# Ledger of designs, part 27: VH-VL binders against DENN domain-containing protein C297.05

Target 1, 138 residues: DENN domain-containing protein C297.05, of Schizosaccharomyces pombe (q9y7q7r449to586)
Amino acid sequence: VNEIPGWNDVDLYPLFRALSIPNILVLFEAALMEAKVIFLSENLGMLGYASQALLHLLYPLTWQGLYIPVLPRRLISCFEAPCSYIIGTLSYFFHMDDVPLDNIPLVVCDLDKNSVSTFGKIVRLSRSLRSKLQAHLK
Below, E stands for the ipSAE of ESMFold2; O stands for the ipSAE of OpenDDE; V2 stands for 0.75 times the mean of E and O plus 0.25 times the DockQ between their complexes.

## First folded at step 17 (VH-VL; framework fv_gevokizumab)

Design r6 (at its last look DockQ between E and O 0.09; V2 from the best seeds 0.00; counts 0 for: pae E 5.7 > 2, placed apart)
Fold by OpenDDE, look of step 17:
Structure r6 (fold): chain C 138 residues (1-138), chain A 122 residues (1-122), chain B 107 residues (1-107)
Amino acid sequence: as target 1 above (138 residues)
Amino acid sequence: QVQLQESGPGLVKPSQTLSLTCSFSGFSLSDMGVGVGWIRQPSGKGLEWLAHIYWDDDKRYNPSLESRLTISKDTSKNQVSLKITSVTAADTAVYFCARRSYWGSTYSFDYWGQGTLVTVSS
Amino acid sequence: DIQMTQSTSSLSASVGDRVTITCRASQDISNYLSWYQQKPGKAVKLLIYYASSLQSGVPSRFSGSGSGTDYTLTISSLQQEDFATYFCQQYHRTPYTFGQGTKLEIK
């Protein structure tokens, strides 16, 4: 894994321990197309690790959307934002009813269940690129 | 031990307001992630979700009945209440309250009361 | 609203049988599916949550499977106490909706 300037302390291990490579690729593809990404976990630390890891994977691209690694329950209305975002929140605080579906694709990732749900169409990498990326991530 | 118990009037006249109370023990609505919901079942028919309330007083209603439903909680008494206005014969059913689980069985109703029958009749 | 359909309203079986009950959602519910057991005069019992997770205290002969829109409850070896009505429920989005139920009767 390549180092990002100023991000030498980024640990990708928690994300790769929690998620399968195919699920990580879906998240990567979602982020590339500036979709909405929601991370769920019962562990606050995991939320921070996961979102930071995803940003790291995007290097040298920089995320331009809303970024809230840990969203408290009182701010759940942030999911209504009509823009791209990467938001993490505790699983037991979350309900799909809190997230309106619009023309921006949404990916919901439960880090504790190694589960990824996609709402809308996400642009997938070519088979060749996916294969190369997968090989690099292993 | 988690327990829930419904209480209601048994009989209600058309156009009146039906008031139901769910008393529970073994958990608290001050606990994060916890909720309590109401579900009803007309005789010989399926189950219908009505509403539920979360520990933080967030409320969700069935859209088809929302205008007639009011759910509330009294955390200090371990009670959740449901009011249904302008009742008709269609509201005759067994009414259940159930706990919205947290920690593991998240989002599901993991404990139910035995239900209370409410008949709407003139 | 999301419609939940249990194609079989009634099923006859014998003790020891392998029993399968199916539930279909009108749209993808992302495994937010629970299975319940209902007996007259008793509290409804949660059996399976999140499509395949066994609720604590439930016998291991019960199992759930499926994904997307199609889900299945399986009883590997039916016991006398298992004769009851079983119904599925989605909690992916409100309003939460239930299948119409499958009554498991003694053959």
Scores: ipSAE 0.143, ipTM 0.751, lowest interface PAE 3.9, mean pLDDT 91
Fold by ESMFold2, look of step 17:
Structure r6 (fold): chain C 138 residues (1-138), chain A 122 residues (1-122), chain B 107 residues (1-107)
Amino acid sequence: as target 1 above (138 residues)
Amino acid sequence: QVQLQESGPGLVKPSQTLSLTCSFSGFSLSDMGVGVGWIRQPSGKGLEWLAHIYWDDDKRYNPSLESRLTISKDTSKNQVSLKITSVTAADTAVYFCARRSYWGSTYSFDYWGQGTLVTVSS
Amino acid sequence: DIQMTQSTSSLSASVGDRVTITCRASQDISNYLSWYQQKPGKAVKLLIYYASSLQSGVPSRFSGSGSGTDYTLTISSLQQEDFATYFCQQYHRTPYTFGQGTKLEIK
């Protein structure tokens, strides 16, 4: 993280504060394959900071899908978008039944509980690379 | 150690309200993302999802039955209840409760009760 | 609503046989399909989720395959305890719907 371009402690701090390194790697793998990512928290600031931190993990790649770090309740139909996205919303009005599951994989991350669920196939980094990254990030 | 058990009246007369209770152990509806739902099976037929209640009291109903269904929970007792109003013979079925959670990657009904038969007859 | 069809309502087989059970969706469900096992008086058991992923504690003789609208549950070497009714279910979109079931009987 601190030794690779685009990764540094300040930019990634919200993710490391909230999530274990294995869970951060799942988010990174999901973002690399342009999956759908949903962040949940009771804290509005965390939704924005975590979403931005995920973008920093992708450097030098750019996110091309929808990016809505804080989605209001009236716009929950945005989860129906048939494209990749990074969307954050308050956990107390989020329900998985509002999210259609299609051929684009989905990751749901609860920032308050260090929980990540994956729907569909997320292509994982090789075991060797995962081990190197986990050791490096610790 | 997750277990669910249904209880109900066995026999109900037409036009009455059917009340069912699901008692469970090994998990809590205070856990975010966890819910309990009801599924029924008429004799020799397929399964039909009825309703689901989540940890935060959010409720989802099968649209075809929504006007007759009420689901509720008592988190402290580890119980979920379902009421079906104005029952007819078409409501005769085995009723199951089952757990569903969007954590753990299955997003399926991973634990079910054994079911309870309810017969609607005059 | 997405309709799930299991065209075979009953199969006869012997212990040791390889058995396949099919399930067809009325539209593409992108592998969001589960398989369940039901025995009389017993709790329904989840076998397979996401078309091919084996639930913890389920014997490896069970496997799932398929994509799009056509899905298959396979039991590679049938055991006495496998005689039951098997249901598919889609969880691609609400309402989540089940197939009619396929009863697997002793030949």
Scores: ipSAE 0.167, ipTM 0.698, lowest interface PAE 5.7, mean pLDDT 86
ESMFold2 (binder alone), look of step 17: mean pLDDT 91; pTM 0.935

## First folded at step 18 (VH-VL; framework fv_gevokizumab)

Design t1 (from q4 with light chain S53Y; at its last look DockQ between E and O 0.03; V2 from the best seeds 0.00; counts 0 for: pae E 15.2 > 2, placed apart)
Fold by ESMFold2, look of step 18:
Structure t1 (fold): chain C 138 residues (1-138), chain A 121 residues (1-121), chain B 107 residues (1-107)
Amino acid sequence: as target 1 above (138 residues)
Amino acid sequence: QVQLQESGPGLVKPSQTLSLTCSFSGFSLSDMGMGVGWIRQPSGKGLEWLAHIYWDDDKRYNPSLESRLTISKDTSKNQVSLKITSVTAADTAVYFCARRSYWGTYSFDYWGQGTLVTVSS
Amino acid sequence: DIQMTQSTSSLSASVGDRVTITCRASQDISNYLSWYQQKPGKAVKLLIYYASYLQSGVPSRFSGSGSGTDYTLTISSLQQEDFATYFCQQYHRTPYTFGQGTKLEIK
């Protein structure tokens, strides 16, 4: 537990409250390879907290893509960006057709349901490293 | 226009391998985001998803059948193939292939007419 | 596995009627639901995706609604060509599963 950067940081707790450890690892793997990450929730606060928690898991690595933890409806075209991103949006106006897919993989995470859907290839951590991280996160 | 056509053996003996081919036009599996899946329907019953494959060779199988299924593609021929090993009478069905796309609906948006396969006893 | 239940196996209706077909998931599928139309001897047709979005070329009399576990397909004014079997399907988690179908028959 104390081996993970920021484990005692309050900023990480929202992600661990909402998602299972295996799902958090998928998000972490996606973020390490600079994939596109979309968070969905009916709760605006959850979108902000989960997005921030994911960035804190990457410490000391810095996120270089778009970072929009709460996307207003007027900016839905940001899903068209040709780069990696972490974007949160309300579930009820999210449409997959607004998300052009490219060679950058996509992960869609519904925070209210502990659900992670992957589109494209996510490079997984080695089986040994995944087991070590799961043990430390529990 | 997007079109898909299934072809298969019509009749297969129990314990043999069922081989199906989907030939399609109006899109290519060299196009990013494109995929093809297989769905079957036993007579008077509902639809059952079997497998799908994408342009980047990402494959998914129905877990209940995964040990018996092999999906593959030939991008240059615009074909996708499905093999089902060790068939029984329970595998008698109409078999459909259908396009699946990241760029569109994430659903099976165009289907073939289906091909009947009967497993004789 | 997520089970999809269409509790009505057949409906009888007349041209011009409003028809509603229901579909229930065994767990939340977060609007990852499609509706399909099947006619004998024809290719299956996608009508609705993501619970409520109309596929290109589908008449506007078709609409989808619902959330969570409960979803509906509505035909606002039934036409002769709409007599068919309708299936829902979830694509939230593998295996992607279908409802048993609802056959819409002419009175």
Scores: ipSAE 0.006, ipTM 0.508, lowest interface PAE 15.2, mean pLDDT 83
Fold by OpenDDE, look of step 18:
Structure t1 (fold): chain C 138 residues (1-138), chain A 121 residues (1-121), chain B 107 residues (1-107)
Amino acid sequence: as target 1 above (138 residues)
Amino acid sequence: QVQLQESGPGLVKPSQTLSLTCSFSGFSLSDMGMGVGWIRQPSGKGLEWLAHIYWDDDKRYNPSLESRLTISKDTSKNQVSLKITSVTAADTAVYFCARRSYWGTYSFDYWGQGTLVTVSS
Amino acid sequence: DIQMTQSTSSLSASVGDRVTITCRASQDISNYLSWYQQKPGKAVKLLIYYASYLQSGVPSRFSGSGSGTDYTLTISSLQQEDFATYFCQQYHRTPYTFGQGTKLEIK
């Protein structure tokens, strides 16, 4: 993974500790196609680390959608946004039935359990490229 | 192995309260994203979703029946209960409980065999 | 509420036939559509979710297609055990709603 200039302080370790490489790749693919990504955790710090790490992995691409690393409960309506977003929120406040489902794919990731759920079709990288990235991320 | 089984009174008089119980195994309602719902089917007709309860006790009801429905869970017993008040002949149906989770299909992926409830004087 | 309509209530077919069952939603449900199989005395079985994804353990002769408001369940080569009633269901939004069912009978 290439380093982002000025982002030398970005720590990828928390994300890689929390998630398996295959799950990280799913998130990466989701972000590449500008899908919706929701991070869930009981730890607010993990939400920040995860989202920042994902953005870092996208280099040299920059995220163009809504970015809210830690969404307060009072702003839960943000999940209704009809656009791409990366949003983190505490697991305690999240209910999938409150998230409108549309034609934009959605990936929900529980950072505490290394679980990823996909709603919609995520464009996958080729096997060759996926394998190369997987090897590089290990 | 996921399994669900409905139990009910079989026969209920009009205006009374119908109580149903869903006993399940192979999963737990202590797990985030897990839930159990109730669906019914009148004879010769389609299915109707009634209610759903999640691991965190969040409850969802069909708006058309919400005022008469109460869903609850006992996580320690792996049971989900549904009460329907003021029943009429229109509530005669086979009642199913089914599992649904955030993780996976997000559909009702496992069902019980159903229990017939007849509302009659 | 979203209405789900299966235009065919009953269909007769023979073993080996290619069978198609259709389901229409009253509005775009963005592929959040499932197909179920129901047999008397048996638990309802999930066949397809998200319009085209085959549930684990379901034979590959079952497939789903469609988008927007129109969806199709296909059995490429009907087997004896496939005679049953099939339901579509949208889970795009609550209340979740089902089609009225299509009974597949032996010719």
Scores: ipSAE 0.630, ipTM 0.892, lowest interface PAE 1.1, mean pLDDT 94
ESMFold2 (binder alone), look of step 18: mean pLDDT 92; pTM 0.939

Design t2 (from q4 with light chain S34N; at its last look DockQ between E and O 0.81; V2 from the best seeds 0.00; counts 0 for: pae E 6.4 > 2)
Fold by OpenDDE, look of step 18:
Structure t2 (fold): chain C 138 residues (1-138), chain A 121 residues (1-121), chain B 107 residues (1-107)
Amino acid sequence: as target 1 above (138 residues)
Amino acid sequence: QVQLQESGPGLVKPSQTLSLTCSFSGFSLSDMGMGVGWIRQPSGKGLEWLAHIYWDDDKRYNPSLESRLTISKDTSKNQVSLKITSVTAADTAVYFCARRSYWGTYSFDYWGQGTLVTVSS
Amino acid sequence: DIQMTQSTSSLSASVGDRVTITCRASQDISNYLNWYQQKPGKAVKLLIYYASSLQSGVPSRFSGSGSGTDYTLTISSLQQEDFATYFCQQYHRTPYTFGQGTKLEIK
């Protein structure tokens, strides 16, 4: 991990405290296939940590979609974007009914409850790769 | 065990307001993402979604009926209420309440048995 | 609004039969389609969500398939308790809308 450029500056600890490894893997798989990812928390800091951590997990791949670590309430229309995105928002501002469901898979993650909900089909890593990745994330 | 039960007046006169109550157990509207909706079914016809309400009092209505619908909740009593104003014969139906959530299936996964409401003079 | 059409209002079958019920949406609903079972005097039951995902507790003889605008509910081997009315429902967009139902009757 220390061999990865820039990883020394990323604090992954908050994310790994908040989420189980299986849930992190779901998010990782979602990001790999350029799905939509929504992070929810009552803590603004956690939103930043989570999204940043996910981006770093993609290394050496670079996220090409919309990236909004903290979406203010006034810009909730951003959820209507017909493209891949990683967006964080305060949980008490979020309503699933405001998020259009389309052919792009969506993963919604409540960081405060270690809960992940998937809408659509996510391409999963092979069992062997998933197991290997899980072992390294522990 | 999730359970829902509808209650209503059975009979309502035209132009009056229909009041329905859904009592539920096995879940709480204090939980984020949790919600309860209303669906009705005229005799021999399909189902029609009316409205649903969530834990944070967010309310969603069928646009075709929104002006006549008011949904509310009493979290402490595990109850959700629906009012329909200015009823006509077209509002005669079996009314169901059902649970839904942001999480999981995002569907109406548990239903009540329904309560028949007849609009007649 | 999205219209959901179940062209077959009633279907007769026998125990053990393979039964197929179809549902068509007026536009692409991206697999956000549920199947429900309704029996008189009973609570409506969710069978399938997201077109093909089996709801917990539902027998494996029930399955869903389809994509785009066309979807199918299949009962691989009909049981006596399966005689009921079946509804499809889209939750792709509000207002959520249901098919008119298909009543499965005993032959």
Scores: ipSAE 0.699, ipTM 0.901, lowest interface PAE 1.0, mean pLDDT 94
Fold by ESMFold2, look of step 18:
Structure t2 (fold): chain C 138 residues (1-138), chain A 121 residues (1-121), chain B 107 residues (1-107)
Amino acid sequence: as target 1 above (138 residues)
Amino acid sequence: QVQLQESGPGLVKPSQTLSLTCSFSGFSLSDMGMGVGWIRQPSGKGLEWLAHIYWDDDKRYNPSLESRLTISKDTSKNQVSLKITSVTAADTAVYFCARRSYWGTYSFDYWGQGTLVTVSS
Amino acid sequence: DIQMTQSTSSLSASVGDRVTITCRASQDISNYLNWYQQKPGKAVKLLIYYASSLQSGVPSRFSGSGSGTDYTLTISSLQQEDFATYFCQQYHRTPYTFGQGTKLEIK
């Protein structure tokens, strides 16, 4: 990963610790198409670090949507935002029925289970490009 | 292997409360993202979603029936219960319970075989 | 509420036939549509979710297609065990509503 400008193993480590490379690529593809991304964990620090690591993967692109790495329960209505976002929340109070299933694709990532669920269409990169990125991430 | 089974009274008198129990195995409502719901099929009608309950006790009801429905769970017994108050002949149906899976499908992916409940005097 | 309509209540077909079953929503449901199979005395079975994704353990002769308001279930080569009633269901908005069902009968 250190071979790609702006990517650094230290900055990306939280994602590599939590997720398989195929799942990291799904998150990267979702972020490139400006989907909605939700991170779940029982660990507050992991929510912040994984959210920041996803932003580092996007370099040199900058995220312009909502960015709330730790969402308190009182702000649950933020899931209803009509724009792309990266939001992290504690898994024990998260509920899918609070997240509208609309025409914007959604990715839900449980960092504690290496689980990535997609809702809607995520456009995948070509097989050649995915292979190159997978090699660089190792 | 995920399995669900409904149990109920078979016959209920009008105006009484119908109580149904779903017993399940192969998953637990202590597992984050797991839920169980109830769907019924009245005679000569299609399927109708009634309610579901999630691992964290969050509950959703069909708005047209909400005032008469109560869903609850007993996680230690692997059971979910549904009560319907003030029943009429319109509540005669086959009642199904089904798992609602957040992982993978976000749908009712495993169903019980159903139990017939008849409301008559 | 979103109404789901299966215009055909019953179809007759022979083993080996290609069969299509249609489902129409009263408004756009953005592919949040399931197909279920119901046989007497058996648990209801999820076949297809998200309009076209095949549930694990379901034979590949089943496929789903469509978008917006119009969706179809296709059985490419009908088998004896496929004679059943088929329901669509939307899960775009509560209440989650079902079509009336299409019974597939032996000819």
Scores: ipSAE 0.072, ipTM 0.686, lowest interface PAE 6.4, mean pLDDT 86
ESMFold2 (binder alone), look of step 18: mean pLDDT 91; pTM 0.932

Design t3 (from q4 with light chain Y50W R93K; at its last look DockQ between E and O 0.25; V2 from the best seeds 0.00; counts 0 for: pae E 12.7 > 2)
Fold by ESMFold2, look of step 18:
Structure t3 (fold): chain C 138 residues (1-138), chain A 121 residues (1-121), chain B 107 residues (1-107)
Amino acid sequence: as target 1 above (138 residues)
Amino acid sequence: QVQLQESGPGLVKPSQTLSLTCSFSGFSLSDMGMGVGWIRQPSGKGLEWLAHIYWDDDKRYNPSLESRLTISKDTSKNQVSLKITSVTAADTAVYFCARRSYWGTYSFDYWGQGTLVTVSS
Amino acid sequence: DIQMTQSTSSLSASVGDRVTITCRASQDISNYLSWYQQKPGKAVKLLIYWASSLQSGVPSRFSGSGSGTDYTLTISSLQQEDFATYFCQQYHKTPYTFGQGTKLEIK
């Protein structure tokens, strides 16, 4: 069971406003196993805030992968990186064909639609732990 | 069960527009990650990818043919169409449509049987 | 464009033989390689995806291997129904390109 973030609960607000608790748990599970995470939005600020919120949710764990909360169109080849990452980009620039599949699982999150799609195997927390976390995050 | 079927005119005169339709079942282009592509094969020759379209209307064309190709979808009818303008004898081929699926293979995992199109005067 | 080369255009073999077909990419394709089987008048059949993953319903005598630029399809014990043309294809970057094919014929 994770402790509720202390006096900086507002740092997590963008993520909890945009996504349901089950979807946030999928992102948390993906980040714990160092998957590839892509955030999509039409709002540049939302990309930054959601990416930062996910990192804070991992505390005290430190993200060790690539971290680009706002990726410009000219750098779209960064999706080809052979390592874990958290990358945000504008929805209308993004296409799944730009993201090569490899052995590292991928999660694509559309922050504007509360949509989380997983590709590859994401190791899920135990049923008991997920239920406890979901109850505490409500 | 995933099935795709091509339909086309069989014979087309040079300089005309070739229109092809792919009808499919067992999946929908309303499903995230789903796409349909077109591949052709001239008699006794190799396969050439022409175009594909995804669930979100994103389209990709073979650059060598891009100026002559138009791909479109009708999600409610489970159909994808391809048009090739200004055809010549070089466009005589068997035309296949095939599914592309992100949830699994990320490859052309199911194909139609193909339809022969002959460009002849 | 990424060019795919199958160095052998035609191969003769007998039932029971082990057959190996090779495919080379002009640049690294990160295992985004598929093998297809084509018989006249039939739908093209996906055999192998992601270089080595066997498609559902494909017999286990088919296997794929390789990485980077060099890839191989192996048929461990050839059956009558395996006489066909085999294509590799990269799907790493557009335009998706196919090898020219290897026709497997009865010796």
Scores: ipSAE 0.006, ipTM 0.545, lowest interface PAE 12.7, mean pLDDT 84
Fold by OpenDDE, look of step 18:
Structure t3 (fold): chain C 138 residues (1-138), chain A 121 residues (1-121), chain B 107 residues (1-107)
Amino acid sequence: as target 1 above (138 residues)
Amino acid sequence: QVQLQESGPGLVKPSQTLSLTCSFSGFSLSDMGMGVGWIRQPSGKGLEWLAHIYWDDDKRYNPSLESRLTISKDTSKNQVSLKITSVTAADTAVYFCARRSYWGTYSFDYWGQGTLVTVSS
Amino acid sequence: DIQMTQSTSSLSASVGDRVTITCRASQDISNYLSWYQQKPGKAVKLLIYWASSLQSGVPSRFSGSGSGTDYTLTISSLQQEDFATYFCQQYHKTPYTFGQGTKLEIK
């Protein structure tokens, strides 16, 4: 799957091991529409792998929002940013109530439980394109 | 099957402390993202959110009542408790506990049937 | 705090009627709005979340719509079991707040 120039070092395996294809597609769609994405895990390494993998899937598009693969506890206020972002943080430090809810859709993904929650409307890919991508990701 | 049930004293005198307990089943407060909140309803009136406690013991209170509220949990017993100090007639209401989680609706998706508490001398 | 207003405190209708209940927030709540059904002696029931998402197990005759500050709960064809009190709730910002309720009564 590593057909992206210069991205030969990106390992997608951890993400695909952690998440189901449908959940990955939700994250992909969220990123495409420049939504907010929060990755949660008890494993710091998984946060890095997940965010990198998502960026990889966006190729040739480049993420334009805030990108913080691992957010320290002391910088929790970053969730208040009124812009698109991809942020990872440890699960046991995260509280949804600390994330302001606005008109920008938010997708929260627990990598340890293969769970995705959507807050707001995510623009979905066409059925045909979704099926095609699902087939390729499988 | 998710179920919640409130229990309380029924009657409390003014200035005393009201203690409520919520017993639940079908879920655990050991699960990340899970929480239980308290909501009350005076007779013939709307609902008022009081407090919420999460799996990690993080607590949230209604600012208007925060100084009088204490919420706690016993995960091993599947119970959440709420204490309200210095009660007055204004605290007479039906008290509900309800489940809320980061995952899914992010709303109070399951409620107890409520317990009536009357503050009277 | 965000005030939630249900201007109609009571509404009379007949079985089979199309019923609409409105809820207004004092500020934009970005669709973080839920609808609940309350019946005497029964647990409060979540009907709609995220303004228009139907809770699992809720009949399809229930629907929610709206955006910004104005939201609506619709029952397309009222059934006998639908006579109850309905509340809206915002969870956009703490403290979470509820409307005063709309009691749906038999005409």
Scores: ipSAE 0.355, ipTM 0.820, lowest interface PAE 1.5, mean pLDDT 93
ESMFold2 (binder alone), look of step 18: mean pLDDT 92; pTM 0.939

